# Designs tried in a protein design chat: VH-VL binders against q7dma9r51to147. Part 4

Target 1, 97 residues: q7dma9r51to147
Amino acid sequence: GDQVIYHCTVRTLDGVVVESTRSESGGRGVPIRDVLGNSKMILGLLEGIPTMHKGEIAMFKMKPEMHYAEIDCPVSAPENFPKDDELHFEIELLDFS

## First folded at step 15 (VH-VL)

Design G6
Fold by ESMFold2, look of step 16:
Structure G6 (fold): chain C 97 residues (1-97), chain A 128 residues (1-128), chain B 107 residues (1-107)
Amino acid sequence: as target 1 above (97 residues)
Amino acid sequence: EVQLVESGGDLVQPGGSLRLSCAASGFTFSSYYMNWVRQAPGKGLEWVSYISSSGSWIRYADSVKGRFTISRDNAKKSLYLQMTSLRAEDTAVYYCARSPERVYPTGITKYIFAFDIWGQGTLVTVSS
Amino acid sequence: EIVMTQSPATLSVSPGERATLSCRASQSVSSNLAWYQQKPGQAPRRLIYDASTSATGIPARFSGSGSGTEFTLTISSLQSEDFAIYYCQQYNRYPYTFGGGTKVEIK
């Protein structure tokens, strides 16, 4: 699979930052590195990231079943993550190789 | 019929303030990211700002940060631009513009900032 | 900021002839490129998005091509209503930036 390196910020529809890789939004400032087909990823990222190209910043809205409310989700939701809500995702794709 | 209609453009003095409105009709306004784009007389187009469908995610061009505030009222199907500390370079026709959505059958929506619907614009002139 | 450069600034074309408009990005925008037409006193109208996909209701004589940093809008047989200013615009990342425009005028 393809390696993807990206920043991601997740907000509720009313604007509360729930998770972010960005330091200015409470994250570590370290982008995520995943391998499509090998890394455990939520469905929304598996569908959304392939629609992007290197250097793109994209805005998505994802239904709960495309993130942590997915049946048999392969990753655990972070503590207090609003897994039953639609959420906004801002993704910056740094590399797709 | 899908329409966007801007209003509120006027002649103002430097340092002044003005509030622009954009009335939407013919589509589900609350589902779309909305934008302001401006065009100085005889010049090209400059993106100014976007606001998310719920109103809670906002971005500005650097040229207007701290002076302009974008907002929306989904119940009134209206988009707003509050402008303050106006300068001569803010003189332009201001358009509201819609970002179309790309809806995927599995449950994600991607927002596309290739604006598919534009209003006719409202002229703001900043001059002594 | 991604700078979009259009050439030529003015293109003089006879009706029925082909017009070719160029747009260059200062860094790759992949296929996240749109073209707009603007007539005097009117708002811009989207012609092309995703570099080559025609917007709804746009005549087939308008086509877009290119990817990465170099893009072309082609009008295959210019009609009288096509004399206008054309803008390219990238939407790979904010701030979303437009080219300076190409005015297509009657020769």
Scores: ipSAE 0.817, ipTM 0.919, lowest interface PAE 0.5, mean pLDDT 93
Fold by OpenDDE, look of step 15:
Structure G6 (fold): chain C 97 residues (1-97), chain A 128 residues (1-128), chain B 107 residues (1-107)
Amino acid sequence: as target 1 above (97 residues)
Amino acid sequence: EVQLVESGGDLVQPGGSLRLSCAASGFTFSSYYMNWVRQAPGKGLEWVSYISSSGSWIRYADSVKGRFTISRDNAKKSLYLQMTSLRAEDTAVYYCARSPERVYPTGITKYIFAFDIWGQGTLVTVSS
Amino acid sequence: EIVMTQSPATLSVSPGERATLSCRASQSVSSNLAWYQQKPGQAPRRLIYDASTSATGIPARFSGSGSGTEFTLTISSLQSEDFAIYYCQQYNRYPYTFGGGTKVEIK
């Protein structure tokens, strides 16, 4: 699969930051390094990232079944998180190879 | 018909405040990211701010950050821009503009910031 | 921010002639590039998005090409209603930025 490096911030529709790789949003400031197709990744990211280009910042809306509410989702939802709601994802694709 | 109509433009003094409004019709306003884009007289276009469909996500251009506040009322199908600490360089026609969405069969939606619908704009003049 | 540079600033063209407008990005914006037309006293109108996709209702004489840092808007045969200012805009990343515009005027 393709190697990807990206920043990701996830917000609820109420504006609560669920997760973020960005320091300004409470993250460590470290981008995610992963391999599409071979990694434990949220389905929406698997589908959304290939639509992006290197250097792009994209905003996605994902239905519950495309993120933590996916059947057998490989990624655990944060505690007390409304995984059955739509979420917005801001993705910055730093590298795609 | 899809339409955006701006209002609230006025003449104000430097340091003053002004609130712009944008009334949407003809589409499901609450489903779209909305933007403000401005154009100084005789100059080009400058993106100012966007706000997500529910208002949960907001971004500003550095030139207005800390001074302008974008908001929306989906029940009223209205977009707002509260401007404070106005400067001469804020003088411009202010447009509200819609970001279209690209819906994928997978169930994800990507928001595209190539603005497909524009209002006719409202003029803000900042002058002593 | 990504700086968008358009050239020429003014393009004088006769009706029926081909017009070629250039837009350059300071860094790659991939295909996330739009073109707008603006006439005096009017709001901008989107012509092209995704570098080469025509917006709904746009005449076939308008076409966009390019990727990365170099883009072109072509008007194959200029009509009287095409005399206007044209702007390119990148939406690869915020802040979303516009070029300075090219004024297409009658020769």
Scores: ipSAE 0.914, ipTM 0.956, lowest interface PAE 0.4, mean pLDDT 95

## First folded at step 16 (VH-VL)

Design J1
Fold by OpenDDE, look of step 16:
Structure J1 (fold): chain C 97 residues (1-97), chain A 128 residues (1-128), chain B 107 residues (1-107)
Amino acid sequence: as target 1 above (97 residues)
Amino acid sequence: EVQLVESGGDLVQPGGSLRLSCAASGFTFSSYYMNWVRQAPGKGLEWVSYISSSGSWIRYADSVKGRFTISRDNAKKSLYLQMTSLRAEDTAVYYCARSPERVYPKGITKYIFAFDIWGQGTLVTVSS
Amino acid sequence: EIVMTQSPATLSVSPGERATLSCRASQSVSSNLAWYQQKPGQAPRRLIYDASTSATGIPARFSGSGSGTEFTLTISSLQSEDFAIYYCQQYNRYPYTFGGGTKVEIK
């Protein structure tokens, strides 16, 4: 699969940060390094990231079945997070190769 | 017909405040990211701010951060821009503009900040 | 921020002639580039997005090309209603920035 490096911030429709790699959003400030297709990644990211270009910052809306509510989702939902809500993802694709 | 109509533009003194409104019709307003874009007289275009469909995600241009507040009321199909500490350089026609959606087959939507619908704008003049 | 530079500032063209407008980005914006037309007293109208995709209802004489840092808007045969200011805009990353515009005027 393709190597990807990206920042990601996930918010609920109510504005709660679910997860973030951004320091300003409570994250570590460290981008995610992953491999598309064979990594523990939510479906929406697997589908969304390939639509992006290197250097792009994109905003996605994802239905529950595209993130933590996905059947057999390989990624655990954050604590006390409702899986069945729509989420918005801000992705900065730093590298794609 | 898809339409955006801005209002609230006025003449104000420096340091003053003003609230702009944008009324949307003809589309599902609550589904779209909305933007403010401004144009100083005889000048080019400047993106000011965007707000997500539910209002949970907001970004501002550095030139207006801390002074302007974007908000929306989806029940009223309205977008707002509260402007404070106004400066002469804020003088401009203010447009509300829609970010279109790109819907992918599996149910993800990407918001595109190439604005497809614009209002006719409302003029804000900041002058002593 | 990404700086968008348009050239020329003013382009004088006769009706029926080809108009070529340039837009340069200070860094790559990939294909996340839009073109707008603005006539006096009117709001901008999106012509092109994704660098080369025509918006709905846009005449075929308008076309966009380019990627990365260099982009071009072409009007194959200028019509009387095409005399206006044209802006490019990147949406690769916020802040979303516009070029300074090219005024297409009658020669």
Scores: ipSAE 0.919, ipTM 0.959, lowest interface PAE 0.4, mean pLDDT 95
Fold by ESMFold2, look of step 17:
Structure J1 (fold): chain C 97 residues (1-97), chain A 128 residues (1-128), chain B 107 residues (1-107)
Amino acid sequence: as target 1 above (97 residues)
Amino acid sequence: EVQLVESGGDLVQPGGSLRLSCAASGFTFSSYYMNWVRQAPGKGLEWVSYISSSGSWIRYADSVKGRFTISRDNAKKSLYLQMTSLRAEDTAVYYCARSPERVYPKGITKYIFAFDIWGQGTLVTVSS
Amino acid sequence: EIVMTQSPATLSVSPGERATLSCRASQSVSSNLAWYQQKPGQAPRRLIYDASTSATGIPARFSGSGSGTEFTLTISSLQSEDFAIYYCQQYNRYPYTFGGGTKVEIK
């Protein structure tokens, strides 16, 4: 049930941005607004965001099964997404309520 | 024994360049985010930069952006700081510092910027 | 940028006495707060992280408390080796900022 608002940037270990909410990284510049209990989120975000506090910027590394190589992943991977790689995630938690 | 050893500190003139090195031993260097932290003589500590475990995600303090470049060579277990356009206010002891990791059972790792391992530092003096 | 303010700048304490060091953040850092000890000519040594968790090998006389914007480091019975400068540091978000330090000296 918790409402979360966050920015997220995902990079390969080689530094290629593969997904981002941030305008400087090719995104729309609009944070994601979601509900932990009722939304479709990858496992890595479901496990990582609860470890954070409002206003925190955190750096994570996630195994493939925690992102787009997850069995029955609820989110479609973007075109040419490296779903079998470990990925770096930067998450800025704007709100957690 | 986990160890970080900095080198390359020297006396340079304003506008000059210098490359600092940090040799790591006793841990899996390629698993950790690494940092530079500096301390001007008689002053407090200032975080300068971090670099991700793979070397591809980097952040700088505003005071050094555009002048300093952090890098790493995981095969050599080495961290570097290339400094250019040096100013008198860059005079400091420069420390190499490790960010510990917090590993979660399901396969995420969170990096913690509460530095658990520090080198002994290398002195950079910028003066005319 | 989150400004960390430490007080007092200098604390004169007799051996065996309690020292209480304060650290204030300009905005909430939750529990993402560390304390370091630095002796002359040495690198900082991490004492406390997560505001109140002791680092490995740190004597029990060191304890941390607080959350949000107000934090305290307590040294319950000062030993001769504890006279040093102590820094707090937030790691809620970059840039990771340090307080100005509290020098604990012999009274």
Scores: ipSAE 0.811, ipTM 0.915, lowest interface PAE 0.5, mean pLDDT 92

Design J5
Fold by ESMFold2, fold request of step 19:
Structure J5 (fold): chain C 97 residues (1-97), chain A 128 residues (1-128), chain B 107 residues (1-107)
Amino acid sequence: as target 1 above (97 residues)
Amino acid sequence: EVQLVESGGDLVQPGGSLRLSCAASGFTFSSYYMNWVRQAPGKGLEWVSYISSSGSWIRYADSVKGRFTISRDNAKKSLYLQMTSLRAEDTAVYYCARSPERVYPSGITKYIFAFDIWGQGTLVTVSS
Amino acid sequence: EIVMTQSPATLSVSPGERATLSCRASQDVSSNLAWYQQKPGQAPRRLIYDASTSATGIPARFSGSGSGTEFTLTISSLQSEDFAIYYCQQYNRYPYTFGGGTKVEIK
């Protein structure tokens, strides 16, 4: 479906950054460009991004089954990743087309 | 009954420090993002800071960055604001405010910064 | 930062009449807009969120409308307890900013 461009930072509940697109959090500063509804996104993003509007910065908490503990998750988790933990997501939606 | 009660407001000198507290009751405090919002006497409202439900994600308004520290103790159902390097423009009533959550059946919770519960505030006066 | 501008600063209205309050955002905030009522010596009370959704326990005479950059709060038949200051606030992105307020007073 729709093309989306967004920044995302993911932290454990203890505050450890597990991934980020933002330079200040160790990322490259380049937003993700993807197609909403593509089977290669984690469920949490597929569910969360449609609740947002262009220009919004939103805070989410996601249960494990909505990210890397999803059955047959289409995205590989980093080594030693806490797949069974709830994670906090900050998402900035730059474009929704 | 859901309640937020602020305390710790006082008269302090410029450059001084003060610690505000907010006691929560009647709801699961550890589930919610919490905020400080201030209002200078006779003026409008200014958002100051939020802290995530676990305490590990924090944002500040630019006007207070580096001088104020928000924190929480979920076991004590308490929110705090440690203020340092206080200035005359920090004079305000400080409110503790709750961000409600929007829970989706899928297992996602979105946090809404349209504050549904407010305390009655505590007055901080910074004056020589 | 998104600047919220309210007009008028003061609105004089007779009891039983309709009050219409305006709020403008410097950037598109979609429907991420709340309205608050504040009486002297009291904390703000949330009236409306999502631009047009009434908060629990708020009288039906309060209604919100608008999206994007222009928003309206309407009080359809003003009661004696409605004389207060009203603030709009965007929550599309931090810092979450408030308008300067509209004081609704007895004409």
Scores: ipSAE 0.826, ipTM 0.924, lowest interface PAE 0.5, mean pLDDT 92
Fold by ESMFold2, fold request of step 19:
Structure J5 (fold): chain C 97 residues (1-97), chain A 128 residues (1-128), chain B 107 residues (1-107)
Amino acid sequence: as target 1 above (97 residues)
Amino acid sequence: EVQLVESGGDLVQPGGSLRLSCAASGFTFSSYYMNWVRQAPGKGLEWVSYISSSGSWIRYADSVKGRFTISRDNAKKSLYLQMTSLRAEDTAVYYCARSPERVYPSGITKYIFAFDIWGQGTLVTVSS
Amino acid sequence: EIVMTQSPATLSVSPGERATLSCRASQDVSSNLAWYQQKPGQAPRRLIYDASTSATGIPARFSGSGSGTEFTLTISSLQSEDFAIYYCQQYNRYPYTFGGGTKVEIK
């Protein structure tokens, strides 16, 4: 499985930050490390990150079923997460190996 | 028949302000990230700013951050650039430009900042 | 900021001949590279994206190649309407930066 190291910021379409790895957006400033195919990840990240290249910063919009409204979603949503909304994702891919 | 039309370019003194507009037609404006790109006379192209389809996510080039404000009105199919504290270096033709999208059947959309539609530009001249 | 460097600044080519334009990125931009054509008094027109994918409606004589830091635009048989300035642009990460352009002119 491919390892991915990335920063991610998630906003509602109205611009409210729902979660972020970035310190300027309330996160710890520490990127996420996942292994594609093994780590529990939302579908949108599993599909979106393979479209990216190392060093890329990409903007995505994801339907609810591609994040926490996925049937049998393997991860828990943050508290009060808007699971029925389309959300904007900014992803910075630091490593894809 | 997809079209972008800029307006509002003018001669302005240093330190002045100006608001540019871009009218969109022939496509679903509210679905696309929009950009401003500028070109100083006789020079190359410089990306200025983008705004997300909803208007809520915005980025600026460092050269204009804090002085320029991008906005949009999806009901009017219009993109705007409010410029303040203008400098001679801001003299350029300003283009609005569309970021195409790649829509996946699964429900994810990726925005591509390789601009597929451009307006004709509007000239801003900053001189004393 | 990723600096895009184009060479040559000017390329003199006869109609019907092949033109080869170079673009170099200061950092790896993978295949997130576009090429634009701009004629006097006109807006840029996108020719190529993803380094090698032709935009809709672009003549087959335009082709792009390369990845990482080195890219090439090739015009396989210059037509009279192809004399213009050509820009490369990376979109791997903001700020999205353009090269300084290559002017292709009639020899």
Scores: ipSAE 0.831, ipTM 0.926, lowest interface PAE 0.5, mean pLDDT 93
Fold by ESMFold2, fold request of step 19:
Structure J5 (fold): chain C 97 residues (1-97), chain A 128 residues (1-128), chain B 107 residues (1-107)
Amino acid sequence: as target 1 above (97 residues)
Amino acid sequence: EVQLVESGGDLVQPGGSLRLSCAASGFTFSSYYMNWVRQAPGKGLEWVSYISSSGSWIRYADSVKGRFTISRDNAKKSLYLQMTSLRAEDTAVYYCARSPERVYPSGITKYIFAFDIWGQGTLVTVSS
Amino acid sequence: EIVMTQSPATLSVSPGERATLSCRASQDVSSNLAWYQQKPGQAPRRLIYDASTSATGIPARFSGSGSGTEFTLTISSLQSEDFAIYYCQQYNRYPYTFGGGTKVEIK
């Protein structure tokens, strides 16, 4: 598939940042580079990113089964990650294809 | 019938403060991102701010950042804009506006900032 | 900030005629563009979103086209209620910015 480069910030519905690529939110400031359809991408990103366009900043809400509580999730959840909660995602798509 | 009704617009002096309210009815208010959009007399539209459905994610236009505070009370189905350090340039009709959602059966929801419901607006005049 | 530029500022056209309104974005916004109609003393009304998708209840005479940086709203046969100001707006990324408007008036 398509190559994607994106920033992502994940918050609980109460606004607690649980993971982010952005330096202002505790990340390293380095976007994620991945390929759509890679076996290590969560379902929520596999469905959400194709709805976006290059340069878009989009806001999503995702149910647990679309992130780290999905069946046979291909990535390990971080320690104490709220994987059974709905989470909010802000995604900035820097590059697509 | 879905409705948004703004209130609290008034004449204030520069440097003053004012609080706007927006009452929602006819839809599940807590499910939607909400926005303030303003229009100076005889001028075009300017997006001011959004607030997430839970109230915990907020963005502002640079022109109001640090002076305006958006908030919501989902139990009261109300959106607010607290304005401080008002300037003549803030003179406008202020609208509250709803961002629709795209709900996917899989369990993701995308929020769309093409506003589908608008209130009738409330006029704020900042003048000496 | 993505600057939205509308032209013309004023479009004079006779009832029953076609009106063509232009909107240009300073950066690629793909299809994340909406059109609104505003009549005096009223709130804006969304006509088109996703560049070309009609909002619910909007008459078929309103159509949108374009992608990327160039967009058009077409009113195929103007009715008396269509004389208003029309705004385009991008929502590819915040701040969500509007064009300056095109006033459609009776020629």
Scores: ipSAE 0.814, ipTM 0.920, lowest interface PAE 0.5, mean pLDDT 92
Fold by OpenDDE, fold request of step 19:
Structure J5 (fold): chain C 97 residues (1-97), chain A 128 residues (1-128), chain B 107 residues (1-107)
Amino acid sequence: as target 1 above (97 residues)
Amino acid sequence: EVQLVESGGDLVQPGGSLRLSCAASGFTFSSYYMNWVRQAPGKGLEWVSYISSSGSWIRYADSVKGRFTISRDNAKKSLYLQMTSLRAEDTAVYYCARSPERVYPSGITKYIFAFDIWGQGTLVTVSS
Amino acid sequence: EIVMTQSPATLSVSPGERATLSCRASQDVSSNLAWYQQKPGQAPRRLIYDASTSATGIPARFSGSGSGTEFTLTISSLQSEDFAIYYCQQYNRYPYTFGGGTKVEIK
């Protein structure tokens, strides 16, 4: 699979940060390094990242079935998170190879 | 007909405040990311800010950060720009503009910041 | 921010002639590039997006090409209504910056 390095921030429709790699959003400031197709990633990321170009910052809307509400989702939802909500993702693709 | 109509432009002194409005019609306003873009007289275009469909996500250009506030009322199909601490360099025609959606077969939607609908603009003049 | 540079600043062209406008990005923006037309007293109108895709209702004489850092807008046969200012804009990342514009005027 393709190797990817990216920053990601996920918010609910009411603005709550669900997850973030950005320090300004409560993250560690460390981008995610992963391999598409062989990693435990939510479906929306698997589908969204390949649409992006290196250096791009993109905004995505993902329905519940594209993230934590996916059947047999490989990633557990954050604690006390309603997994059946629409989420918005900001992704900065740092590397794609 | 898809339409955006700006209002609220006026003459104000430096340090003053002003609130702009943008009324949307002809489309599902609540589904779209919206933007403000401005143009100083005789100059080019400058992106100012965007706000997500629900208002949960907001970004500003560095030139207006801390002074301008973008907001929306989806029930009223309206976009707003509250401007404070206005400067002479804020003098411009202010446009509201829509970011279209790109829906993929996968079910995800990507927001495209190539603005497809624009209002007629409203003039803000900051002068002593 | 990504700096967009357009050339020439002014392009004088006769009706019926070909017009070629250039846009350069300070860094790779892939195909995330749009072109707009603006006439005096009017809002900009999107002509091209994704570098080469024509917007709805745009005449076939307008075409966009390029990727990465170099882009071109071509008007194959200039019509009287095409005399205007044209702007390129990158949307690869915020802030979403515009070029300085090219004024297409009648020769």
Scores: ipSAE 0.929, ipTM 0.965, lowest interface PAE 0.3, mean pLDDT 96
Fold by OpenDDE, look of step 17:
Parts: structure tokens; C-alpha cells; sequence
Structure J5 (fold): chain C 97 residues (1-97), chain A 128 residues (1-128), chain B 107 residues (1-107)
């Protein structure tokens, strides 16, 4: 599979940050390194990232079934998070190879 | 008919404040990211800000950060731009513009910041 | 920010002739590039997006090409209504930036 490096911030429609790699949003400031198809990844990211280009910052809207509410989702939802809500994702694709 | 109509442009002194409005019609306003784009007289276009469909996500150009506030009222199908600490260089026609959505078969939607609908613009003049 | 540079600043073309407008990005914007037409006293109108996709209702004489850092808008046969200013814009990353524009005027 393709290797990807990206920053990701996830927000609810109410503006609550669910997850973030950005330091300004409470993250570690460290981008995610994944291999598409070989890493535990939210389905929406698996589908969305391939639509992006290196260097792109994209905004996605994902239905619950495309993120934490996916059947047998390989990624655990954050604590006390309602996974049945629509989420918005900001992805900065740093590398794609 | 899909339409955006800006209002609120006026002459103000430097350091002043002004609130612009944009009224949307002919489409489901609450589903779209909205933007402000401005154009100084005789000059090019400058993206100012965007706001997500629900208002939960906002970005500004560095030139207006800390001074301008974008907001929306989906019930009123309205977009707003509160401008403060206005400067001469803020003089421009201000356009509201829609970001279209790209819906994928997978069920994800990608927001495209190639603006497909524009208002007629409203002129803001900052001068002493 | 990504700087968009358009050339030439002014392009004089005769009706019926081909017009070629250039847009350069200071860094790779892939295909996330749009073209707009603006006539005096009017708002911009989107002509092309994704570098080469024509917007709805845009005449076939308008076409976009390019990727990465070099882009071109072509008007195959200039019509009287095509004399205007044209802007390119990248939406690869915020801030979303426009070129300085190319004025297409009648020769």
C-alpha cells in the first residue's frame, strides 16, 4: 500500500475538536504516518486521502458510517465521544508515496 | 434561482467598525461552506475568510486575523462579516461566495474552494 | 502563502483569434486551480476548476490545462463578450490565493 504522512483535525458540527495532530488544537504536533490498506484507519480517511495531492489541505465531511461508527471500525472512538454524529475532517497531506 | 446578495458596505474612518451581510436564496444554505472575498478598487481578488456549513470551522487570511469575524445564521440564510479596526487597505468590494461540495460514492464529501456562486458585492471604503 | 503569477498583464487580441493566458504558482498546487472571468462592474464568474474542468454553462471555446505550477487558459476563438479580466486561483491550501489577473482587450 501507499505510504502517507498527514496532519488531521476532526471536529463535530458543534465545533468540538475530537482528535488532532496539530499542537494548536491540543495535539502532539506530530503528523500521522500510515500505510493505506495496511494500517488501522478510519474508512473515510482511507477513501478521502487518495483523492488528495501532496501538499493539499482538504476539508471533508463524513457520515458516521465513514468514521468511528463504521461497522468493525479499526480505530477506537475518543472517550465520551458520540460516534454517530457527522464529523468534519481537515487533512493536510504532507507526503504520499 | 441561486443567488447571493451582499449589503452593509459604507464609508468609515480608520479604526472604525462595520458589519456586512450576505443573504442567500435558491439553495440549501446550511449545507455549504461560505466565503468572503474582497477586491480593492482596480486591483485583484483576495480571499478573506471561510466558514463551514454549521459554523464550527473558520479560517481567516492573515491580513484580517484578529480584526474580522465571520459568522452565519442558517435559519436566516445569512452570512456575516464583522469588521473592526478597519484600515485604509481594507477598502474593497466585498463578495460573498459559495464553496461547492464534491460528493463521492463512498459517502464522503469534499469541500471545494473554487467558488461557484458570487454575490454582486458591497463596497467598503475606509478613509479619513 | 502560495503566490500566483499571471502573464501577460494585458493581452491584446483580435476577435476570432486565439487567446492564451498563463498562470504560475510559487509551489505545486496539483490540479487545484480555478479560472474566473470578471467584467467591469460585475462579480467574478467561475470558468474552469480542477485546472481543466469547465464549469456549467461555460462555452466550449474556454479550456484549461496544466498541473503543478504551470497553467493555461485558452480561448480558442475570442468573442466580443470575452474581453474581460481573467484570474487564476489556487485552492490547494489556504490561504486561497488569486493571480494578479490578465486583461484581455481588443486589438
Amino acid sequence: as target 1 above (97 residues)
Amino acid sequence: EVQLVESGGDLVQPGGSLRLSCAASGFTFSSYYMNWVRQAPGKGLEWVSYISSSGSWIRYADSVKGRFTISRDNAKKSLYLQMTSLRAEDTAVYYCARSPERVYPSGITKYIFAFDIWGQGTLVTVSS
Amino acid sequence: EIVMTQSPATLSVSPGERATLSCRASQDVSSNLAWYQQKPGQAPRRLIYDASTSATGIPARFSGSGSGTEFTLTISSLQSEDFAIYYCQQYNRYPYTFGGGTKVEIK
Scores: ipSAE 0.921, ipTM 0.959, lowest interface PAE 0.4, mean pLDDT 96

